# Ledger of designs, part 22: VH-VL binders against TATA-box-binding protein (tbp)

Target 1, 182 residues: TATA-box-binding protein (tbp), of Cenarchaeum symbiosum (o74045)
Amino acid sequence: MLDPRTRPRVVNVVSTSDLVQRVSAKKMAAMPCCMYDEAVYGGRCGYIKTPGMQGRVTVFISGKMISVGARSVRASFGQLHEARLHLVRNGAAGDCKIRPVVRNIVATVDAGRNVPIDRISSRMPGAVYDPGSFPGMILKGLDSCSFLVFASGKMVIAGAKSPDELRRSSFDLLTRLNNAGA
Short names: E, the ipSAE of ESMFold2; O, the ipSAE of OpenDDE; V2, 0.75 times the mean of E and O plus 0.25 times the DockQ between their complexes.

## First folded at step 13 (VH-VL; framework fv_izeltabart)

Design z65 (from z58 with heavy chain D30S, light chain S32E; at its last look DockQ between E and O 0.83; V2 from the best seeds 0.80)
Fold by ESMFold2, look of step 14:
Structure z65 (fold): chain C 182 residues (1-182), chain A 121 residues (1-121), chain B 111 residues (1-111)
Amino acid sequence: as target 1 above (182 residues)
Amino acid sequence: EVQLVESGGGLVKPGGSLRLSCAASGFTFSTYWMHWVRQAPGKGLEWVGMIIPIFGYTKYNEKFKSRFTISLDNSKNTLYLQMGSLRAEDTAVYYCARYDYGSGSYYFDHWGQGTTVTVSS
Amino acid sequence: DIVMTQSPDSLAVSLGERATISCKASQSVDYEGRSYMNWYQQKPGQPPKLLIYAASDLESGIPARFSGSGSGTDFTLTISSLEPEDFATYYCQQSHEYPYTFGQGTKLEIK
């Protein structure tokens, strides 16, 4: 049986925030650690990646920002705050306050062994498995979470809005797999 | 509040095409599973298919697979049903519905008001 | 496909009386002691509204006069004391396996 308390490993957190002001494209184009090219992306956004970031922040001229690639909520919010400071320090935006929001936490669980998803999917209500189309079994989880389960025992949990939701979802997934004969 | 608003229905000739839209608000569209369900005039409900937005995976009632395509636009939080090779029997009200899992069960917890498709010569 | 059959197709009941609607599945919709069966209400010109899930669990905000029972292949929706607003068509739906299927509907009319 799988251990339902196996800890998921966070691999990506997506978060967003809003500067509630337009951002200067000219200033972004001149900033260090910023990739902006009017000929690329239609001039709608730039990308900020400082040396300390695990991922990067997309900054739209509208003032919207998207943080990707961080491996914790704290780091994801930290990227948004750092991007804000970088924009303000370089004159691309006026001083402001932001309220970051988590949009998606993606994590992995590795069973360390094969999982018989052919047999499991035939037993479980709601399981989506068509190996001719996609090699993994797909399950809906609690609230915002969805699962991929591969025969190798590798699993993906996506859609969580908090670390606590992720932990509950992981426990739920592994318990349901055990009950189905994993 | 959770809202689903369908649009794009109308009158079309047999063999024609229509694209239906379902605009979602009040929830993170990409973290829920979304379904299309239709209802012919004076008849019951029929499941058309679904999309799992976070993985981009679609599944169809085999009755419709070759003629209907479900897709999404993440930037608009909008679900689409592209219908082709339309026939008189495709005349129906088309609903989008949010699929959820809770308390160990699956159900459609929110439905749009529907958009009417009429296929007639 | 799991075929869902409702009885009766139409039912007339006096206000304040009990209404009972039956739904039969062509095969069991149970798994691990839970029935994957839902009930929806649809009023004219409106989309379906979830009443009952898991055969007997009342959705939040639904009046207590609605109840569901049954398991396996045989299910019942009961309205204990009919109100004028309960005039509608009622559908059962299995959530056990794809494609999801609905009963043909039971039209509830006030006698």
Scores: ipSAE 0.731, ipTM 0.869, lowest interface PAE 1.0, mean pLDDT 90
Fold by OpenDDE, look of step 14:
Structure z65 (fold): chain C 182 residues (1-182), chain A 121 residues (1-121), chain B 111 residues (1-111)
Amino acid sequence: as target 1 above (182 residues)
Amino acid sequence: EVQLVESGGGLVKPGGSLRLSCAASGFTFSTYWMHWVRQAPGKGLEWVGMIIPIFGYTKYNEKFKSRFTISLDNSKNTLYLQMGSLRAEDTAVYYCARYDYGSGSYYFDHWGQGTTVTVSS
Amino acid sequence: DIVMTQSPDSLAVSLGERATISCKASQSVDYEGRSYMNWYQQKPGQPPKLLIYAASDLESGIPARFSGSGSGTDFTLTISSLEPEDFATYYCQQSHEYPYTFGQGTKLEIK
């Protein structure tokens, strides 16, 4: 039996925020922490990365920002705030407030043992498993979550938009697997 | 407000190809499973297939697997159904539908208005 | 494939009266105490609209006069007191296994 209370480990958080203003491409390109190439994406975006960031923030000239690579919601939001700060300080954007929103949390769960997906996939309604095409079993989860389960017992939870959603989904996944005879 | 808007339907000859689009608003495809379902004139509903964007996986009704391809463009939040080798029996209204999970079961909670495909010589 | 068979194909009922539609699956659509059965309403020129999921759970925004019951292979959609807007075609659908399949539909008409 799998422990339904097994805690998922967040590996990536995607969050977004809008500066609600156009960003100066010229000023952004001059920022030491920004990688900007007008040849990339038609010069529509740059990437901000500082040593304090776990990941990076993509900044579009439209003012939209996407944070990736953070391993917590707090860190993800921190990246967006830091990106904003750098943009403002360097005159690439005017002073503004941002409202970060979590768009996706990717987490892993390790069962610590093999999961017989070959056997249980046929028992689980809605499960998608075609070993010839893809080695993992895919399930739809609660809320906005989806699950990927490998025979090794490694599992991926993607699509959660909050830590609570992630926890609920993880519990649901493990419970469903147990019920299926995992 | 969740909205799905299909387009691309039209008249096509047997053996022809057609690409349908489903533009979503009010939500992002990346966190949902999206399906195509069709309905022949005066007939019932037939499941065509689905895409799981977040894992880049597609699953088809075996009936259509060799002729139809489902894809999406996340940047446009648009779902596609590429149809080839079209036959008269493919004449139908084609719906895109959003898939969800609740109460331990699965359902289609939102549907587009549909787009009509007519295959005729 | 799981074959879904609705009965009747058409049903004439008066306003304010009770309507009952049956759906039979060629095999059980239950698993772990859950029924993977949904009901949809479709009006002419419109897409299907979800009414009931998991056999008996009412979709948000759907009037309480709609209800679903059943398990295994036998399911029922009930409209307790018909309103003018309820005359439409109704479909059952199983989500137990791929390919997902629908009943042939039941047309509910005014008597």
Scores: ipSAE 0.853, ipTM 0.935, lowest interface PAE 0.5, mean pLDDT 95
ESMFold2, look of step 13: ipSAE 0.726; ipTM 0.865
ESMFold2 (binder alone), look of step 13: mean pLDDT 90; pTM 0.919
OpenDDE, look of step 13: ipSAE 0.848; ipTM 0.936
ESMFold2 (binder alone), look of step 14: mean pLDDT 90; pTM 0.919

## First folded at step 14 (VH-VL; framework fv_izeltabart)

Design z66 (from z65 with heavy chain T28D; at its last look DockQ between E and O 0.85; V2 from the best seeds 0.81)
Fold by ESMFold2, look of step 14:
Structure z66 (fold): chain C 182 residues (1-182), chain A 121 residues (1-121), chain B 111 residues (1-111)
Amino acid sequence: as target 1 above (182 residues)
Amino acid sequence: EVQLVESGGGLVKPGGSLRLSCAASGFDFSTYWMHWVRQAPGKGLEWVGMIIPIFGYTKYNEKFKSRFTISLDNSKNTLYLQMGSLRAEDTAVYYCARYDYGSGSYYFDHWGQGTTVTVSS
Amino acid sequence: DIVMTQSPDSLAVSLGERATISCKASQSVDYEGRSYMNWYQQKPGQPPKLLIYAASDLESGIPARFSGSGSGTDFTLTISSLEPEDFATYYCQQSHEYPYTFGQGTKLEIK
């Protein structure tokens, strides 16, 4: 029996924001902690990674920004705020405020043992398991969440837009697996 | 509000190809499952297939798998149905639908208005 | 594939009367005491609209005169007192296993 209250481990948060202004490519190319190459992506974006970031921030010339690689929502939003400050302080963008939005929280759960996904998938409605095409069992979760379950007992929860949604979805996943004979 | 808008339908000769679009708004389809369902004139509904955008995984009604391909463009919040080797029996209204899970069950909670494909000489 | 068979194919009913539509699945669509059966309403020139999921749960915004019942292979959609906007075609659909399948439809007409 799996414990439905097992805490999922967040491994990636994707968040976005918009500076609502164009960003100077020339200034980005000259900034510290910024990788910009006009030959890459047609010069559409630069990448900011300061020493304190777990991940990085992609900054588009349009002013749109994408934070990836942070392991919490707070850290993901922190990366966007730091990227904004870095751009402003180096003259690549005018002063502004941003409204970060969570796009995707990815977390893992490890059962610590094998899970009989071929048997479970044959019984459980809505389960997708086609090992010739994809090695894990796929389930739709609550709201924007989806699940991967591997025979090793490793599991992925993706698509959550908040920590509360992630927690509810994790409980749902583990409960459904227990009921299916995990 | 959730909106789904299909486009790209039209008249096509037998053996031809056509790409349908489904533009989603009011939600980010990259974290939902999306399906195609069709309806021949005066007939019932037939499931065509689906995409799970967050994993890039597609599944098809085996009746259509070799002739139809589902893909996506995340930057436009749009999914596509590429149809090839079209036959007269493919004449139908094609709907995209959002798939949801609630109360322990699965259902299509939102549908687009549909786009009409006519296969005729 | 699970074949869904509705009866009748068409039904003529007077305003204010009760309408009953049957749906039979070729095999059980139950799992853990829950039926994976949905009902949709479709008016001409419009997409299907979800009425009921899980055999008996009303979708948000659907009038209480609609109800669903049944389990296993036998399901019923009931409209307790017909209103003019209820004349449409109704489809059952199983969500138990792929490929998802629909009944052939039941056209509900004014008598």
Scores: ipSAE 0.734, ipTM 0.870, lowest interface PAE 1.0, mean pLDDT 91
Fold by OpenDDE, look of step 14:
Formats: structure tokens, C-alpha cells, sequence
Structure z66 (fold): chain C 182 residues (1-182), chain A 121 residues (1-121), chain B 111 residues (1-111)
């Protein structure tokens, strides 16, 4: 049996925040930590990456920001705050407060052994499994989560909006797999 | 407020094609499974297929797999149903529906108002 | 495919009275103690509206006069005391296996 309390490992957090103001493309382009190309996305966005960031922050001229690549909510929010700070310091944006929101947490769970998805998929209502088109079994989880289960025992949990949601969903997934005879 | 708004329906001749749209708002479209369900005039409901945006996977009723394609544009929070080789029996109101999981089961908790497709010579 | 059969096709009931609609599945829609059965209400010109999920759980915002029961292949939707707004067509639906299927509908009319 799988241990339902197996801890999922966060691999990516997507968070957003809005500066609630337009960002100066000219000033943003001049920032050493920013990649901005007018030819890319019609000049609507730039990417901010600093050595302290695990990932990057996409900054739209509209003031919307998206953080990706962080491996924790804290790091994700930190990226957004850091991006804001750089924008403000360089005059690309006016001083403002941001309110980061988690949009998606992607995590992995390793069962440490093979999971017989060929056998159990037919037993699990709602499971989507078509080995001819895709090698993994897909399940809908609690809240906003979805699951991808591979025969190797590697699993992906995506869509969680919080670490707590992620934990609940992971527990649910592993419990459902056990019940199905994994 | 969760909203689903279908559009693109209309009159089309047999053998023709039509693309329906479903604009979603009030929720994160990318984290939900979205379905198409249709209803012929005066008849019951028929499941067409679904898309799982977060994994980019689609599943169809075998009845429609060769003629219908479901896709989405995340940037627009819009779901699409591309229909080809349309037949008279495809005449129906087409609904997009949001899919959810609770109490260990699955259900459609939100539906659009539907868009009408009429296939006639 | 799982065939869902509702009975009756139409039902005339007076205001304030109890209405009972049956749904039978051609095979069991249960798994691990859960029934993958839902009930929807549809009024003319409107989309279906979720009433009951998992056979017996009431959707948020749905009046308590609606209830669902059953397991395996036999399910029932009950409206304890009919209100004017309850006259509509009702559908059962299974989420046990693909393709998902619906009952043919039961039209609830005022007597």
C-alpha cells in the first residue's frame, strides 16, 4: 500500500500580482535585470530575473505580474516583491503595494514503486487513461487539483492554490489509489 | 461570480463546419475540467467531450471523436468546440459545463446558457 | 455505455405535495461506497442546474426540500413539498464511466 501521508514535493509555484498601474516599457527595458524585447508579445511584457530568484517574473505593461519557477509559495511571493522593488527603484513603476495570489502549485509525489495503472484505471471512476495517446492516468482531485499518475509510480499534482490544498489532494490521491488496489 | 457564455451557434448546411466558443469568467479556467454537452430539440442531454487544460488532454465521446475537436485559449479563458462534417442530427443546443469533484464523485456544477446549432439543407 | 432510465417520463403533482422520480442505471454506478450519480433541474430555455451530487449530497444553494437517495443501480430524487418554481424537467446523470450519460428526463408538471 501507498503511504497516504507521503509529502508532495513542490516543483513550481505560479503566483500573480497587480501593480495597479502602467509600467514604463522604456524604463523596464533599461533595467539590467529585465529582458524586454518590443518584438516579443508586441512589446507588452518583460521578464525580470535576479540571482536571488529561483524563477522569473513576467511584467506586463498593464502592471500585471506573473511569477513562475519558484519552489515554494514564500519564494514565489518573494519574486513578485523583488520584481516590484526593481521596477520602482528604476522608475518603471510608481511606489505601490502588491498582493500576491497563488494561482497554481505543481508538485510531484513518488510512490517509490510501480503503480499498476493499466489494472486500476478501469476500477477508478472518472479516471482518464489511454496508453495509446498518453502514458499517464489522469484524475480530477479535490478543490482545483488534478493528478497525473505514471506506471513508474511518479505522480504530478497540479492546480493547488495553497499548500494545505496540496496536502489534502495528495492524501486523497494516494488513498484513492490504495482503494483501487495500487 | 462564475459565468460561462457560449457563442458561435447558427445555421449551417450538412457537411459544413462550425466553431463554438465558451467564454469563462469568475474562476481560474486553467484548473478546471471543461465539458461540452448538447441537447437536441425536445430531447435529453448528450455528453460530447472534455478538455483538461492543466495537462492539455482531451477526451471525447466516441460518437464525435472523428468530427469534433475541443480546444482552448488560456489567454482568453475561452473553450472551443470545432465541429466538422455536420449532420442534421447535430442540431442541438450546445452547453459548456464546468466539472468538479466532491464527496468522492464528479458533477457539473456550472453551465452556460447554451448556443443553438441548426444543421439544415 | 451505461443507460440511464428515468421513471416516470412525466409526473403531475399538486403544489405542496411530494414528488418522487426514479432513475435506474443499466449497471452499478457505485465504487468504494460512493455513488456516481447526479441530479439536475432544467427549465425551458435554461441550462441544467445541479441539484444533487454523489447520489445524496445537496448542492449549495439548493433548497432542503430536494433530496437524493439510492445506490448501485437504483436512485431516487425526492421533492418533499413542491413549490411553483419546482415544475421543470429533471435529469439523472452518471459519472461512473465514460461516456457520461443522462437519463431521458422526467417532466414534473403541476396537477
Amino acid sequence: as target 1 above (182 residues)
Amino acid sequence: EVQLVESGGGLVKPGGSLRLSCAASGFDFSTYWMHWVRQAPGKGLEWVGMIIPIFGYTKYNEKFKSRFTISLDNSKNTLYLQMGSLRAEDTAVYYCARYDYGSGSYYFDHWGQGTTVTVSS
Amino acid sequence: DIVMTQSPDSLAVSLGERATISCKASQSVDYEGRSYMNWYQQKPGQPPKLLIYAASDLESGIPARFSGSGSGTDFTLTISSLEPEDFATYYCQQSHEYPYTFGQGTKLEIK
Scores: ipSAE 0.858, ipTM 0.936, lowest interface PAE 0.5, mean pLDDT 95
ESMFold2 (binder alone), look of step 14: mean pLDDT 90; pTM 0.923

Design z67 (from z65 with heavy chain S30T; at its last look DockQ between E and O 0.83; V2 from the best seeds 0.80)
Fold by ESMFold2, look of step 14:
Structure z67 (fold): chain C 182 residues (1-182), chain A 121 residues (1-121), chain B 111 residues (1-111)
Amino acid sequence: as target 1 above (182 residues)
Amino acid sequence: EVQLVESGGGLVKPGGSLRLSCAASGFTFTTYWMHWVRQAPGKGLEWVGMIIPIFGYTKYNEKFKSRFTISLDNSKNTLYLQMGSLRAEDTAVYYCARYDYGSGSYYFDHWGQGTTVTVSS
Amino acid sequence: DIVMTQSPDSLAVSLGERATISCKASQSVDYEGRSYMNWYQQKPGQPPKLLIYAASDLESGIPARFSGSGSGTDFTLTISSLEPEDFATYYCQQSHEYPYTFGQGTKLEIK
């Protein structure tokens, strides 16, 4: 039986924020830790990666920002705040405050054993399993979550908007798998 | 407010092609699974297929798989149904529907108004 | 594919009366104590509207005069006291397995 309390491990968080102002392309092209190429996306964005970032922040000329590659919500929001600070310090944006929003948390769960997804998928309503197309079973979860389940017992939870949602969805996933004969 | 707006329907000759759009507002596709369902004149509802946006995975009613393709544009919150090799029996109102999971069950909780496809000579 | 068969195909009922619509699945749509059966209402020129999911759970905003019951292969939609806005076509739908399938519909008409 799988342990429904198995904690998921966060591997990527996507978050966004908006500076609510235009960002200077000229200043981004000149500032450190920023890559801006007019030929990419017609010059609509630059990428900020400081030495301390786990991932990076995409900054659009419109003022919109996307943080990717952080392994926690705290780190993901930290990347957006670092990007804001660097833009302001280098005159690419005016002083402002931001309100980061989580867009996607991706986490893994490892059952530590094989899971009989062939048998489970044939029993379990809503399961999507077409092994000729994709080796994993796919399930819709609560709220924003979707699941991948592989025969190896490795699983992916994607779409969570908060750590609490992620934990509830992980518990739901493992409970449903147990009930299906995992 | 959740809204789904289909467009792109019209009159098409047999053997022709058409792409339907479903624009979503009040939610984003990355958080839900999206389906196409159709209804021929004077007939019941028929499931066409679906997409799981966060994984980019599609599944079809085998009746349509070779002729229909479902795709998405996350930046526009828009779902597409590409229809090819159209036949008279494909004449129908085409709905996009939002698929949800709650209380351990699955259902279509929101539907668009539909777009009409007419296939005739 | 699971075939969903509704009865009757049409039904004439007076305002204020009870209406009962039956839906039978060609195989069980139950799994672990849950019935994967939904009911939708469709008025002319409108899309389907979810009424009932999981056989008996009322969707938010649907009047309490609608109820669903049944399990396994046999399901019933009941409207306890018909209102003018209830004259429509009703569809059952199984969400137990792909492809999802609908009943042929039951047209509810004023008598």
Scores: ipSAE 0.740, ipTM 0.871, lowest interface PAE 1.0, mean pLDDT 91
Fold by OpenDDE, look of step 14:
Structure z67 (fold): chain C 182 residues (1-182), chain A 121 residues (1-121), chain B 111 residues (1-111)
Amino acid sequence: as target 1 above (182 residues)
Amino acid sequence: EVQLVESGGGLVKPGGSLRLSCAASGFTFTTYWMHWVRQAPGKGLEWVGMIIPIFGYTKYNEKFKSRFTISLDNSKNTLYLQMGSLRAEDTAVYYCARYDYGSGSYYFDHWGQGTTVTVSS
Amino acid sequence: DIVMTQSPDSLAVSLGERATISCKASQSVDYEGRSYMNWYQQKPGQPPKLLIYAASDLESGIPARFSGSGSGTDFTLTISSLEPEDFATYYCQQSHEYPYTFGQGTKLEIK
């Protein structure tokens, strides 16, 4: 049996925040930590990456920001705050407060052994498994989560909006797999 | 407020094609499974298929797999149903529906108002 | 495919009275103690509206006069005391296996 309390490992957090103001494309383009190309996305956005960031922050001229690549909510929010700071310091944006929101947490769970998805998929209502088109079994989880289960025992949990949601969903997934005879 | 708004319905001749849209607001498709369900005039409901945006996977009712394609545009938060080789029996109101999981089961918790497709010579 | 059969096709009931609608599945829609059965209400010109999921759980915002029961292949939707807004067509739906299927509908009319 799988241990339902197996801890999922966060691999990516997507968070957003809004500066609630337009960002100066000219000033943003001049920032050393920003990659901005007018030819990309019609000049509507730039990417901020600093050595302290695990990932990057996309900054739209509209003031909307998206953080990706962080491996924790804290790091994700930190990226957004850092991006804001750089924008403000360089005059690309006016001083403002941001309110980061988690949009998606992607995590992995390793069962440490093979999971017989060929056998159990037919037993699990709602499971989507078509080895001819895709090698993993897909399940809908609690809240906003979805699951991808591979025969190797590697699993992906995506869609969680919080660490608590992620934990609940992971527990649910592993429990459902056990019940199905994994 | 969660809203789904279908569009693109209309009159089309047999053998023709049509693309329906479902614009979502109040939520993002990315973390939901989105379905198409249709209803012929005066008849019941028929499941067409679904898309799982977060994994980029689609599943169809075998009845429609060869003629219908479900896709989405995340940037527009819009779901699509591309229909080809349309037949008279495809005449129906087409609904997009949001799919959810709770109490160990699955259900459609939100539906659009539907868009009408009429296939006639 | 799982065939969902509702009974009756139409039902006339007076205001304030109890209405009962049956749904039978051609095979069991249960798994691990859960029934993958839902009930929807549809009024003319409107989309279906979720009433009950998992056979017996009431959707948020749905009046308590609606209830669902059953397991396996036999399910029932009950409206304890009919209100004017309850006259509509009701559908059962299974989410046990693909393709998902619906009952043919039961039209609830005022007597």
Scores: ipSAE 0.841, ipTM 0.931, lowest interface PAE 0.6, mean pLDDT 95
ESMFold2 (binder alone), look of step 14: mean pLDDT 90; pTM 0.922

Design z68 (from z65 with heavy chain Y32F; at its last look DockQ between E and O 0.82; V2 from the best seeds 0.80)
Fold by ESMFold2, look of step 14:
Structure z68 (fold): chain C 182 residues (1-182), chain A 121 residues (1-121), chain B 111 residues (1-111)
Amino acid sequence: as target 1 above (182 residues)
Amino acid sequence: EVQLVESGGGLVKPGGSLRLSCAASGFTFSTFWMHWVRQAPGKGLEWVGMIIPIFGYTKYNEKFKSRFTISLDNSKNTLYLQMGSLRAEDTAVYYCARYDYGSGSYYFDHWGQGTTVTVSS
Amino acid sequence: DIVMTQSPDSLAVSLGERATISCKASQSVDYEGRSYMNWYQQKPGQPPKLLIYAASDLESGIPARFSGSGSGTDFTLTISSLEPEDFATYYCQQSHEYPYTFGQGTKLEIK
């Protein structure tokens, strides 16, 4: 039986915030650690990656920002705060406060063994499994979460909005798999 | 408040194409599953297919797979049904519906008001 | 495909009376003690509205006069005391397996 309390490993967090002001394209083009080209993407955004970031931050001229590639909520919010500070220090935006919001947490769970998804999917309502089209079984979870389950025992949890939601969803997934004969 | 609004229906000739839209408010598509269901005039409901946005996966009722494509645009919070090779029997009201999981069960908890497709010469 | 058969096709009842609508699935829609059966109400010119999920659970905001019962292949929707707004078409729907299928509908009319 799978251990329902197995800790999921976060592999990506997407978070957003809004500076509630326009960002200077000219200043972004001149900033260190910022990739901005007026000919690219219509000049709508720049990309900030400082050495301390696990991922990067997209900054739109509108003032909206998207953090991707961080492996924790804390690191994802940290990227948005660092981007804000970098923009302010270089005069691309005026001083401001931001309210980061988690948009998506993606995590993995490894059962450490094969999982009989052929048998499970044939018995389990709501399971989506068409191996001719996609090798994994797909399940809807609670709230915002969705699951991928592969025959290898590797699993993906996506769509969580908080670490607590992720933990509850992981427990739900593993419990449902156990009940279905994993 | 969850709302779904379909649009893009109209009159089209057999063999033609049409793209339906479903605009959402009060929630985002990126973390929910979305379905299309249709209803021919004076008839019951028929499941068309679905999309799982977070994984980019679509599934169709086998009778429609070759002619219909479901997609979405997260920036507009909008679901699409691209319909091709249309036939008279495709005449129906097309609904988008939000799929939910609760109390260990699955159901359509919100429906749009529908958009009408008429296929005739 | 799981075929969903409702009875009757139409039903005429008076205000304040009880209405009962049956739905039979061509195979069991149960799994682990739960029935994957839903009920929807549809008024003319309107989309379906969820009433009951999991055979017997009321959706939020649905009046207590609606109830669902049954398991396996046999299900019932009951309206204990009809109100004017209850005259509509009712559909059962299984969510046990794809393709999801609906009953043909039961039209509830004023007697």
Scores: ipSAE 0.738, ipTM 0.874, lowest interface PAE 1.0, mean pLDDT 91
Fold by OpenDDE, look of step 14:
Parts: structure tokens; sequence; C-alpha cells
Structure z68 (fold): chain C 182 residues (1-182), chain A 121 residues (1-121), chain B 111 residues (1-111)
């Protein structure tokens, strides 16, 4: 039996925020922490990466920002705030407040043992498993979550929009697997 | 407000192709499973297939697997149904539907208004 | 494929009266104490609208006069007291296994 209380490990958080203003492409391009190429995406965006960031922030000329690569919500939001700060300090954007929103949390769960997805997939309503096309079993979870379960016992939870949602979904997934005979 | 708006329907000859679109607003496809369901005139509902955007996986009713392809454009928050080798029996209203999980079961909680496809000589 | 069979095909009921629609699955749609059965309402020119999911859970925004019951292969949709807006076609649908399938529909008409 799997332990339903197994803690998922966050591997990526996607969050967004809007500066609610246009960003100066010229100023952004001049920022040392920014990678901006006019030839890329028609010059519509740049990437901000600092040593303090776990990931990076994509900044669109429209003022929309996307943070990726952080391993916690706090770090993700921190990236957005840091990106804003750099933009403002360098005159690429005017002083403003941002409101970060989590869009997606990707986490992994390790069962610590093999999961017989070949056998249990047929028992689990809604499960999608076609080893000929995709090596993992896919399940829809609570809230906005989806699950990917591999025979190795490695599992991916994607789509969560909060740590609480992630925990609930992880518990649900492991419980469902146990009920199916995992 | 969650909205789904299908488009692309029309008249097509047997053997022809057609691409339907489903534009979503009020939510993002990436965190949902999106389905196509069709309804022939005066008939019941028939499940066509689905896409799981977050994992890039599609599943089809075997009846349509060889002729239909489901895809999406996340940047446009739009779902597509590419239909080929169309037959008269493919004449139907085609719905896109949002799929969800609750109370330990699965259901379609939101549907578009549908787009009409007519296959006729 | 799981075949969903509704009965009756059509039903005439007076306003304020009770309406009962049956749905039978060719095999059980239960698993671990859950029934993977949903009910939808469809009016002419409109898409289906979710009424009941998991056999008995009422979708948000749906009037309490709608209820679902049943398990295994036998399910029932009940409208306790019909309102004018309730005359429509109703479909059951199983989400137990792919391909997902629907009943043939029951047209509820005013008597």
Amino acid sequence: as target 1 above (182 residues)
Amino acid sequence: EVQLVESGGGLVKPGGSLRLSCAASGFTFSTFWMHWVRQAPGKGLEWVGMIIPIFGYTKYNEKFKSRFTISLDNSKNTLYLQMGSLRAEDTAVYYCARYDYGSGSYYFDHWGQGTTVTVSS
Amino acid sequence: DIVMTQSPDSLAVSLGERATISCKASQSVDYEGRSYMNWYQQKPGQPPKLLIYAASDLESGIPARFSGSGSGTDFTLTISSLEPEDFATYYCQQSHEYPYTFGQGTKLEIK
C-alpha cells in the first residue's frame, strides 16, 4: 500500500503578474540581467534572470510577466517582484505594484516502489493508459490537477494552483491508486 | 464567466476536410481536459475524443481515430478538431465540452453552443 | 462499449407533477462506491447542460427539484415538481470507461 500522506515535491511553479503598462523594449534590452532579442518572438518579450532566481521571468512588452522554474510559490512570487524591481530601476517600466498569481504547480511523488499500472489502469475509471503511445497512466484529479503515473512509481502532479490543492490532489491520487490495488 | 465558442462548421462534400475551433474564455485550457462531442440531427450525443493539454495527450473514440485529430493552441486558448475523409454520417452539431472531476466522478460541466457540420454531395 | 438505455423515449407530464426517467447501463458503472453516471438537460438549439453528476450530486445552480439516484446499472433522474422550463430532452451519460457514451435521450413533454 502507498502512503497517502506522502508529500509531493514541487519542481516547478508558474506564476504570472501584470505591470499594467507597456515595457520599454529598448530599456529592457539594455538591462544586464535581461536577454532580449528583437528577432525572437518579434521582439515582444525578454527574459530576466538573476543569480537569486531559481528560474526566470519572461517579460512581454505588454507588461505581462511569467515566472517559471521556481520550486516554491514564495520563490516564484519573489522572481516576479525582483523582475519588476529591475525593470523599474532601469527605467524600462514605471513604478507599479504587481499581484502575482499561481497558474500551475508541478510536483513529483515517488511511491518508492513499482506501481502496476498495466493491471490497475483497467480498474480505474477515467484512466488513460496506452503503453504503445505513452508510457504513463494519466488521471484527472481534484480541482485543476492532472496526474501522470509511471510503472516505476514515479508520479507527476500538474495543474495545482496552490499548495493546499496540491496536497489534496496528492492524497486523492495515492488513495485512488491504493483502491485500485497498487 | 466560463465560455466556449465553437466555429468552423459548414457545408462540405464527402471526402472533404474541415477544421473546427473552440475558443475558450474565463478559464485556461491548460489545466482542463477538453472534449469534442457531436450530435447528429434529431439524434443523441456521441463522444468524439479529448485532449489533455497539460501532458500533450489525446484520446479518441476508435470510430474516429483514423480521420479526426484534436489539437490546441495554448496561446490562443483554442481547441481544434481536424476532420478528414468526411462522410454523410458525420453531419452533426459539434460541441466542445470542458471536463472535470468531482465527488469521485467525471462530468462535462460546460459546453459550447456548438457548430454545425453538414456533409452532403 | 457501454450501452446506455433510457426509458421512456418520451414522457408527457403535467406541470407541478413528478417526472421520473430511467437509465440502464449494459454493465455496471460503479467503482469503489462511486457511480460514474451523469445527467444532462438539453433544450432545442442549445447544448447539453449538466444537472447531476456522480449519480446523485446536484450541479451548482441546478434547482433542488432535480435529483438523481441509483447505482450499478440502474439509475433514475427525478424532477419532483415540473416547471415550464423543465420540458426538454434529458440524457444520461457514463464516465466509467472509454468511449464515454450517452443514453438515447428522453423527451419530456407537457401533458
Scores: ipSAE 0.856, ipTM 0.937, lowest interface PAE 0.5, mean pLDDT 95
ESMFold2 (binder alone), look of step 14: mean pLDDT 90; pTM 0.924

